VH-VL binders against o60147. Designs and how they scored, part 379

Target 1, 175 residues: o60147
Amino acid sequence: MLEKNKYLYIFRHIQTNQVLLSQGNVLKKTALFQLPYPLQKPVAPNGMRPAKLRKDHWVPLLKVEFPNESMFQSVFMQLLNYRKYRSVQPLTSDLLKLPIPVRRRKIMRQEVPNTIADLADILNKEKFPENSVRLQLSDKSDSEYADWPPSVQIDSEEIKLSRGFREKTTVDEAR
Short names: E, the ipSAE of ESMFold2; O, the ipSAE of OpenDDE; V2, 0.75 times the mean of E and O plus 0.25 times the DockQ between their complexes.

## First folded at step 19 (VH-VL)

Design km35 (framework fv_dargistotug; at its last look DockQ between E and O 0.56; V2 from the best seeds 0.73)
Fold by ESMFold2, look of step 20:
Structure km35 (fold): chain C 175 residues (1-175), chain A 118 residues (1-118), chain B 106 residues (1-106)
Amino acid sequence: as target 1 above (175 residues)
Amino acid sequence: QVQLVQSGSELKKPGASVKVSCKASGYTFRSYSMNWVRQAPGQGLEWMGWINTYSGEPTYAQGFTGRFVFSLDTSVSTAYLQISSLKAEDTAVYYCARGPYLSYFDYWGQGTLVTVSS
Amino acid sequence: DIQLTQSPSFLSASVGDRVTITCRASQDISSYLAWYQQKPGKAPKLLIYDASRLESGVPSRFSGSGSGTEFTLTISSLQPEDFATYYCQQDYEYPTFGGGTKVEIK
């Protein structure tokens, strides 16, 4: 209650597998800004931005508890930058041959493994104390997308799949 | 510990330009967003936009997309607001304010009064 | 954009009074609302974030509540240093501020 946010919340879209990063357990409308605009630019777009935030379409992927707010903010901003960097990378010729909707779906399906790998890459480069970063996943097999540093403790309990992080426990809002 | 120190008051004529600086200290500059907020004399607070301090990309609120330019010098942890083609209605106190990305504003600069008068 | 309507715009009160200020949002903003205090000639100061979370160093007589579209700031026992203008601000979408509530001495 007295502590500022030190939790990273990552959501997955139930249909497209797109990913949203969040500073809270309830998504803001500005989270949609992380997604590319629709269809006006057939050569470059990574995906599609919905007009409305449908909170029932976004389910927990993972939650990370950092030692403090400052460390959380550093990792959060770096993750956002990794996502932008990936969105502007040249597409392969095989992808460019695909119809735009098919291409977008293929790129979107990479977002879960890419985000997890990027998070681990950042954490491997950071000098956090051993076991100081607690990682909880909705599907523990997703931890296999990356090699985790000694600073990361993977929680034995999975996040119960429901609509959003808050539906199961409101007491966790301060965590 | 956390401080945002802005440049001093400015008296300008219509049509001139001004550049307000906001020097940050006591925290990791690139980990928190920098916002600009305007307050005309006797009026409320008006968000002008913000700049992503990690990437340098600015975002402007509706109505601030023309004459207002946000920029950074990360080597000195400083954000800038430049206003060109000054009008009398630009007379206001301009605040820089930091916060988590796209969030509330936990620390504010002291404000810079820009007065535009012939 | 999301419009925030503060009520009242002006309030007279005495030291020791319980003061309640409301902020109504034009759409559901969950709990993404902050409250600021501003004294004349000074920058705003964050009091409350995420609707109900007290900023460090802010006296416990300040509290916030609400979710969705209706929010309140309460000062349980008004002190002489609390005479100021109070603003709400949402961050569910690009930030917007309420019009302010000036709290003056009765």
Scores: ipSAE 0.726, ipTM 0.872, lowest interface PAE 1.2, mean pLDDT 88
Fold by OpenDDE, look of step 19:
Structure km35 (fold): chain C 175 residues (1-175), chain A 118 residues (1-118), chain B 106 residues (1-106)
Amino acid sequence: as target 1 above (175 residues)
Amino acid sequence: QVQLVQSGSELKKPGASVKVSCKASGYTFRSYSMNWVRQAPGQGLEWMGWINTYSGEPTYAQGFTGRFVFSLDTSVSTAYLQISSLKAEDTAVYYCARGPYLSYFDYWGQGTLVTVSS
Amino acid sequence: DIQLTQSPSFLSASVGDRVTITCRASQDISSYLAWYQQKPGKAPKLLIYDASRLESGVPSRFSGSGSGTEFTLTISSLQPEDFATYYCQQDYEYPTFGGGTKVEIK
């Protein structure tokens, strides 16, 4: 029987390092709705939400394979909400000392490590079976942003995905 | 097993309000988005919007802002659709539908007929 | 919004026939398309998701194909219980449905 999607893809913007969560290896336009800023000009570097999805501006950060769809959906929803929650939290005193443009850039640069840390935290709380979650990173060094529970097996091989696009392989993922 | 059970049919007059409930069971309520879909008599399906079952944040499709309100009672795994200032054109079957985040809809309620007539 | 155009709107067929329904998107939606079956007085039922993935419990006579802007739902051998209205739905953007295709008895 064909299983439903159990894969989480995370992409980062090549300029701003903003992060998008994806249920598939091809980004949807709706992924832009994850960004906390309204649709305004100019482009994303100033903390704006782009009007159009430029798939070539997004590169894969990591891929996670879960034991089943239910576990994937649970983690996905939590991860979305972790990010939202963080975005509405009061700024630290250190950030408040910075000019607004510099502050915005610094916040965006922290999205990658924060997202990885969030994922690890969620997985730690879920207490999935040992080695039941498979994590692939585009950069292995990114795994150092968090302590991973025994449920997570980090692949030695880095992910091979094109910028925001699905790569054709002999065996395609569910989504 | 996954199940969505909606409240019964409603007959209302123009200007009145209605609140439709959708009780979910058989899965983790906060793990899937809840969507609302309208179907006027003899017409096709219209996506009205969705509510984030984890945060409670609603998002409304174009044409369904103002008089339509999505809400939750997570303690009983129930989603609600409230329509205020009802109009005759609001006469339709309203469905709640579960799905992954802004994706397809794999489980549906049985639908709730709302009839608005003077 | 992305518009989905289904064709035909009405289709008359007999039991045992091969039935093909098409759904055209106004823009590229990759493989983010689902198909539903709806019978009178009943809620829609998911048949296919992600263009070609068969939902659990759905008979194998149903199949989906296509990517980009052109998609097809195929019933290899129409059964009596398959007379219904079929809808396509995209989830590349905010969800929208096609206008539906009613499959009737010839």
Scores: ipSAE 0.859, ipTM 0.937, lowest interface PAE 0.5, mean pLDDT 91
ESMFold2, look of step 19: ipSAE 0.705; ipTM 0.861
ESMFold2 (binder alone), look of step 19: mean pLDDT 94; pTM 0.956
ESMFold2 (binder alone), look of step 20: mean pLDDT 94; pTM 0.957
OpenDDE, look of step 20: ipSAE 0.844; ipTM 0.932

Design km36 (framework fv_dargistotug; at its last look DockQ between E and O 0.11; V2 from the best seeds 0.00; counts 0 for: pae E 14.3 > 2, placed apart)
Fold by OpenDDE, look of step 19:
Structure km36 (fold): chain C 175 residues (1-175), chain A 118 residues (1-118), chain B 106 residues (1-106)
Amino acid sequence: as target 1 above (175 residues)
Amino acid sequence: QVQLVQSGSELKKPGASVKVSCKASGYTFRSYGMNWVRQAPGQGLEWMGWINTYSGEPTYAQGFTGRFVFSLDTSVSTAYLQISSLKAEDTAVYYCARGPYLSYFDYWGQGTLVTVSS
Amino acid sequence: DIQLTQSPSFLSASVGDRVTITCRASQDINSYLAWYQQKPGKAPKLLIYDASRLESGVPSRFSGSGSGTEFTLTISSLQPEDFATYYCQQDYEYPTFGGGTKVEIK
């Protein structure tokens, strides 16, 4: 029996370091809706939402394989909400001391480590079976942004996805 | 097993309000989005929008803003659709449908017929 | 919004026939397309997702193919219970449905 999607892909923007969650290895336009700020020209600067999805501007950050679809969906929804929650939290005193443009850039730069930390936190709370979750990173050093529970097995091999696009493989993933 | 059970048919007059319920069971309610789909008599399917069952944040499709409100009662795994200031053109079957985040719809309620007539 | 155009709108066929329904998207949606079956007075039922993946419990006589802007639902051998209306749906952007294809008895 064919299993439904159990893979989480996370992409980062090459310029802004904004993060998008994806249920597939090909980004959907709806992924842009995860960005909290309204559309402004020209490109998504400082947390803004671009008008169009430029897949070539997004590079893979990590891929997670879950034991099943239900677990994947649960983590996906939580991860979305963690990010939203963080975005509405009051700014720290240190950030408030910075000029607005500098502050925005600093916040965007924190999206990658924050997302990784969020993922680890969620997985720690879920208490999945040992080595049941497989994590692949584009940069192995990114795994250092969090302490991972025993349920997570970090692959020694880095992911080899092209920028925002599906790679043609002999065995395609569910999504 | 996954199941979505909707409230019964409604007969309303123009200007009135209606609230349709959709009770979910057999899965973790907050793990999947809840979508609403409208189908006028003899017509096709129209996506009305969805509600994030985890955060409660609704998103409405174009044409379904203002008079349409999505809400939740997570304590009983139930989603609601409220339509205010009903019009004759609102006469339709309304479906709730489970789906991954803004994706396809794998489980559907049985539908609720809302008839608006003078 | 992405428009989906189904063809034909109506199709008459006999039991045992091979049936093909087409769905055309106004832009590239990759493989983010689903197919549904709806019988009168009933809710739609998911048949295919991600263009070609068969939903659990759906008979193997149903299959989906295509990518980009052109998609096809195929019933290899039409059964009596397959007379219904079929809809395509894209999820590359906010969900939209095709106009439907009613498969009737010839």
Scores: ipSAE 0.867, ipTM 0.940, lowest interface PAE 0.5, mean pLDDT 92
Fold by ESMFold2, look of step 19:
Structure km36 (fold): chain C 175 residues (1-175), chain A 118 residues (1-118), chain B 106 residues (1-106)
Amino acid sequence: as target 1 above (175 residues)
Amino acid sequence: QVQLVQSGSELKKPGASVKVSCKASGYTFRSYGMNWVRQAPGQGLEWMGWINTYSGEPTYAQGFTGRFVFSLDTSVSTAYLQISSLKAEDTAVYYCARGPYLSYFDYWGQGTLVTVSS
Amino acid sequence: DIQLTQSPSFLSASVGDRVTITCRASQDINSYLAWYQQKPGKAPKLLIYDASRLESGVPSRFSGSGSGTEFTLTISSLQPEDFATYYCQQDYEYPTFGGGTKVEIK
């Protein structure tokens, strides 16, 4: 029996700030393919793909609950496309003027803000019902990277777990 | 039952073009990458590149960035390899191969022999 | 490009022999190595992925081992249907193949 997923899970690397999107509350090795392929790129917009998934290096960034699986799938695929688009763009002349280590650090520092902005851009362009999309962050100040539509309800409770996600169920939802 | 069925063998003259098809069945086409692998007569395997079946974006290995074009028709779960300005050195068997994106190849087409002769 | 060097290029063996083929990478590729069997006129067939994981439907006499730069494919008791050419392939970065090892009847 297949599970009908309506949750998006996003992880951040504790050292590099690389971002991975996940359909499940734990990362799979295959998620690493979202990162640029190492050694064969003339200039990488972010860090190289790690050789293996070190689960102690990836922490929760945010979780999104959608009204249904169809909406989740649409947003998930759009996010992957936004990341792919950025990964293949030529670097700006301002970035190319920087020494390679400095340039790499600037690009890596933009991974989290860019991902959050992408998510908000997608949600602003979609016509979701008011308060139909629940967003929970590990650090609520990260919501400041974007302007959120009325469809998004930002949870007041931050994600507490350092190595995973959890779901909550209310008495009303259990009925 | 995963299956990759390629178009039949081709006999071409130098300077012509050829288009090889690879029709996939038995799985979700957009969940796996499609790779092209060349094998010249009596030689080993050579990865030519792959196409992202979700976005349609191709990536070409070094040496295949000119006359080779990968494309898709996702409505019929089919990938294509087009080779233009054929040379005698293009004589080979061309395989399509499926796998997780940029990984090992768990299913292969039967191969398409392209022969370029004067 | 990551180069894969297979050894030997050719070996002659009898039914029932233990056969070992090696693949050496030009850099550390962790466990991102696969092994394929190819018979004349046929497409390659995946045997092993992630260095040591046996593909479904592959006989248990095939096994893989290694990590880093050195990997082996072992056939514990060679059968008549195992006479073929074997290739290693890395997927640590863009795929590359080894040169192949042809296993022939002694």
Scores: ipSAE 0.005, ipTM 0.482, lowest interface PAE 14.3, mean pLDDT 82
ESMFold2 (binder alone), look of step 19: mean pLDDT 94; pTM 0.959

Design km37 (framework fv_dargistotug; at its last look DockQ between E and O 0.53; V2 from the best seeds 0.00; counts 0 for: pae E 6.9 > 2)
Fold by ESMFold2, look of step 19:
Structure km37 (fold): chain C 175 residues (1-175), chain A 118 residues (1-118), chain B 106 residues (1-106)
Amino acid sequence: as target 1 above (175 residues)
Amino acid sequence: QVQLVQSGSELKKPGASVKVSCKASGYTFRSYGMNWVRQAPGQGLEWMGWINTYSGEPTYAQGFTGRFVFSLDTSVSTAYLQISSLKAEDTAVYYCARGPYFSHFDYWGQGTLVTVSS
Amino acid sequence: DIQLTQSPSFLSASVGDRVTITCRASQDIDSYLAWYQQKPGKAPKLLIYDASRLESGVPSRFSGSGSGTEFTLTISSLQPEDFATYYCQQDYEYPTFGGGTKVEIK
């Protein structure tokens, strides 16, 4: 691992499959504010956002390695905007027919495929160098939610740490 | 070279308004959050909130939701802080600071002193 | 809000001394802590982020350590240009700053 490379860490909730984006391999409490309130009034305002960050409830979904901070920052900010945009869209009529607890569960479970698709859409629209972005998944079959551009190299090894990403921070070797 | 250049010092009377500008250069403006930090004379640093430079959506810290407005002009890579109905207690140096999201702030503007006195 | 308590508030030291500044958080913030240096009349300058990562261009005599609720900024050999006020800042949640530590060099 290189100290100047930048990583995007994506977590999923073990029970709901909600998704959180992180700049570090440990979630900040404010990551919870990425979870939007439901657009429709019948879904309670706090029904989709847990009251507290339970670190043991969030496991690795995927990790993306960028060669520099500028590429990381561009993709991270765009992903946050995609999630915000999706949160304000009207619900479909089929979804509105469901009882509220069932509707919530269905919406939350779309976060994994939606986030992966959003990431791929951003990367397909960006002009990044070939093989410059490395993607590592906890479940390699999740790559099938999207078509990936030539800039993305999908790691054949899956993330295997059950309680979090492998925490490796190279201390700055100041000389 | 990343640089944040703020507008000059202001002397205002109570009840007036002020608009502080923060012009960014040397990086992709919409890729980093813009934060506003206040420092009253002889006091410490106080986070006022941030604005998402991609969406334009502001977030305000508690105590900064009434008279403080963050805005952008992305065509000139500039963030603005507007303070209305100025009070004597608004006398402070106001900094813009960039960071990923509202994370640690790696570059700061030089600060804008706003003085509010009768 | 997460409260950060710095100690000491004031510090006098000689050139060459090892200086230690402590920042205590009111709750566990993992390693989401930054350190800034502010000289009179100037903007703060980032020294350390994520508790221990040295910002580019910062002299190696500066180091950070800690996690959870207790954090330390260390200056291994104080130099005349290190006269400044030092602030800690958490970004585990919406940012808050410590009260500052003013370092006076004899």
Scores: ipSAE 0.078, ipTM 0.693, lowest interface PAE 6.9, mean pLDDT 85
Fold by OpenDDE, look of step 19:
Structure km37 (fold): chain C 175 residues (1-175), chain A 118 residues (1-118), chain B 106 residues (1-106)
Amino acid sequence: as target 1 above (175 residues)
Amino acid sequence: QVQLVQSGSELKKPGASVKVSCKASGYTFRSYGMNWVRQAPGQGLEWMGWINTYSGEPTYAQGFTGRFVFSLDTSVSTAYLQISSLKAEDTAVYYCARGPYFSHFDYWGQGTLVTVSS
Amino acid sequence: DIQLTQSPSFLSASVGDRVTITCRASQDIDSYLAWYQQKPGKAPKLLIYDASRLESGVPSRFSGSGSGTEFTLTISSLQPEDFATYYCQQDYEYPTFGGGTKVEIK
């Protein structure tokens, strides 16, 4: 039986630079559950979870196409756990020297490069076939946050997805 | 081939505890979450929650907190549902079901009937 | 929680009939809707996911459509083995199921 190709979408918040993983090109409310902090006001402050999903506040960061569902699910689960693991790690001495609000902003700004680095690390460990994983970035320069294994083919064209929404002109798998 | 095999039917008295097992095979256990779904006799399906098979972190639906505990033994690719302080209303078939992160369920166990009776 | 309302609750049909089941969501869930078939004494079986995607191994006579708050499961030509209860399920939020639609032989 021929396996389905699967897509990973990663979004970032336009204000906080928080990152959400998505199995589809339209964000679900459950994606907010990835944020490690409890719901507090104001909406989507640093280190907090918003009460509602404002899709217009999330912009696409990257899209990854995997050769099959199994590979996609494996990477997705690992990526979730990498992120969670990082969130519970002790803060560096440099961060501890900063005032709490500045520290929080600094940590949140690192989510994008950290997520990209995590993805590359996971893919390096998985040792998928050469050029079997296709990576599209909203900003090509973001690919420089990591060294990519031979399994990853970086597209020259940037993704054209709308904020938190599926593009009708793009044929994508939701899962 | 993907397969989920659950433990056999259980007959318990009120106040007792039960532990249902769900053994997975045919795929990488830690790559898919495991969901639990309850179905009372003659009733519909009710999502109880899920457990992250990679981290072991459980998430429980409203109404299934406290007496319900999800757990894992990854060494044997098995998920467990434990129900304590059983009540008559807990009488139901309990299913384990494989699924991606908070999504649909593509493979199901055969179900485990738990009967709570005096 | 998102409520799913299925209609009808019961449906009598004959072999060869075109059958349509509706699932209404209490709010917009985009296309995050799945359909299951359950026979007595058996576990549910996934038929459709993401509103219109046919699960592998499912006959092509099954199809799903809809988005937002209104969804439909269609069996183009009912077969003897299709008499069962059908459930819709959303995964936009925490998963919830519809009340089910029992398809009985006329």
Scores: ipSAE 0.847, ipTM 0.926, lowest interface PAE 0.6, mean pLDDT 91
ESMFold2 (binder alone), look of step 19: mean pLDDT 95; pTM 0.961

Design km4 (framework fv_dargistotug; at its last look DockQ between E and O 0.65; V2 from the best seeds 0.75)
Fold by OpenDDE, look of step 19:
Structure km4 (fold): chain C 175 residues (1-175), chain A 118 residues (1-118), chain B 106 residues (1-106)
Amino acid sequence: as target 1 above (175 residues)
Amino acid sequence: QVQLVQSGSELKKPGASVKVSCKASGYTFRSYGMNWVRQAPGQGLEWMGWINTYSGEPTYAQGFTGRFVFSLDTSVSTAYLQISSLKAEDTAVYYCARGPYLSYFDYWGQGTLVTVSS
Amino acid sequence: DIQLTQSPSFLSASVGDRVTITCRASQDISSYLAWYQQKPGKAPKLLIYDASRLQSGVPSRFSGSGSGTEFTLTISSLQPEDFATYYCQQDYEYPTFGGGTKVEIK
């Protein structure tokens, strides 16, 4: 039986540039649990998890299409764990020289390029078949944050998604 | 083919501990989360929580904190549920279930009956 | 937590009947709903995920529909092996199950 393609959606916060991974084109509340900081006031920024999911605060960063479930799940789990691992690593000397508020902002600003780099690294290690993975970015220039393996085909068109979810204009499989 | 095989039924006294195993095969163990679901006799299904099979980090649902511990032995693709200080109300069938990250459950173990009786 | 209310709790039907089970969510969960079948003494079996996606190996007589707060599981023509208890489950938040619907022989 032919397996259906699977899609990974990545969203970024419009203010903090925090990143959320989504298995569907509509963000779930549980996506907030990916953020490394506990639920405290004030709401993000300042390295805190927001109490509520404001879908309008999240914009699409990229969409990845995988040829099957196993590939999708493998990359998804690794990507989650790469982020978590990075969040608990010691701060670099350069970051330590900065005031705490500036440091926090800088760390959050790095989430987008770091996530893209993580994705590329994971895909490089997986050694998937050539052109088996399709990558579509909201900003084509974001592809420059990483060197992509031959398994990745970057779409020429940028994604056109609404904040927090994908409009039902084209047929995409959420999972 | 994907398969989850759980340990056999358990009969325990109140205050005792039990450890249920769930051995996975037929897929990459770390690519899917492992969930635990409880079902008391004649009752519905209750999600107890899940464990990240990649990192080993457990997350427990409300009502399942303290006495319940999720753990892994990745070398044998096995997940464990340990219940301490057993109570009569813990009598139930416990299921392990594979699923994407905090999503649905596509494959289930056969269940393990834990009976707590004086 | 999100509460799921299934209706009816019990349903009597005959082989060949069209059966519809409803699941109502206490809030909007988009399409993040799954349906399971459970037979006595057996583990639940996934039938539908993401509200309308048929799990591999599940007969086509099973279908799911709905979004937001109202969802339905439909069995187009009930077969003898379909007498069981059915559960809905949401994954918009931490997973929760409906109370179940027992489909029994009329």
Scores: ipSAE 0.849, ipTM 0.928, lowest interface PAE 0.5, mean pLDDT 91
Fold by ESMFold2, look of step 19:
Structure km4 (fold): chain C 175 residues (1-175), chain A 118 residues (1-118), chain B 106 residues (1-106)
Amino acid sequence: as target 1 above (175 residues)
Amino acid sequence: QVQLVQSGSELKKPGASVKVSCKASGYTFRSYGMNWVRQAPGQGLEWMGWINTYSGEPTYAQGFTGRFVFSLDTSVSTAYLQISSLKAEDTAVYYCARGPYLSYFDYWGQGTLVTVSS
Amino acid sequence: DIQLTQSPSFLSASVGDRVTITCRASQDISSYLAWYQQKPGKAPKLLIYDASRLQSGVPSRFSGSGSGTEFTLTISSLQPEDFATYYCQQDYEYPTFGGGTKVEIK
């Protein structure tokens, strides 16, 4: 019997560094709705919700394997909420002093460190067994954005773009 | 064991309103989205939208942005569908269904028949 | 809006038959397709998700395949309890359902 989806896939935009959370190893078009702009808006690139999903613009940031699907769902929904909460906060005075294009780029650049910090914050608050959550990064230095609980085991091998999100199966677990 | 238990069938006149409940049990209510699906007599399935059970934010499918309101009472793990200004065309079975974020629907309520007749 | 076209709309079959129903998407949806079984007066039941993954508790005679725009649900040996209506559903975009395939006794 195979386990249901228990993997979190996080993608980064190659130009803007915006982040998308995914339940599968290929992005769905609905992932774009995680960006805080209207669905039916003609949008400029960089810092806005694209009208179309360009899969060649989104690369792996990290992958997380949870002990089971229920724990994955809990973390996924909390991450979505953290992202929404940040999107509605008042801008700081330092940000308001910046020209609008520079401000937008700076806000978008924070999505990677913010998402990683949020993930770690959620995992620090959860009661997961030691080494039960397996984290693999495309750039291991990104783990430095957060303090990780004992439940997290950081994989020594970085993600390869072409194979980094392959799902584990009973056959793969024997490897 | 995951269960979604809906309120009983409703018989209504045009212009009235109805509120369908969907009580969830056997899982962490805020970890899965709650979807509403309509099935008119002899017809197929139609996704009406969903409500984010963590934030309470509803999303409505095209065609369901007016008279249809999704809401929650998280203290009793219950989702609600309210339909106002009922029309004969609203006669259908209404299902609640849980699932991962904007995904497939792994558990369904038993359905609530709403009949609107003059 | 992604249109899902199921074929056939109606299928007559005998117990023990191998049956295949298809679902065509109006655009590439990767593997984001689910299959449901619905019996009269009952809620739909999830059979297959992500095109080919079997839901817990579903008999192994059910299988799904396909990616992109073409998908199939196969029942390897039809049982009496399998006479029902089958729906595909995509979740690449906001969910939409196919029109259904009714499988009846021949």
Scores: ipSAE 0.713, ipTM 0.866, lowest interface PAE 1.3, mean pLDDT 87
ESMFold2 (binder alone), look of step 19: mean pLDDT 94; pTM 0.958

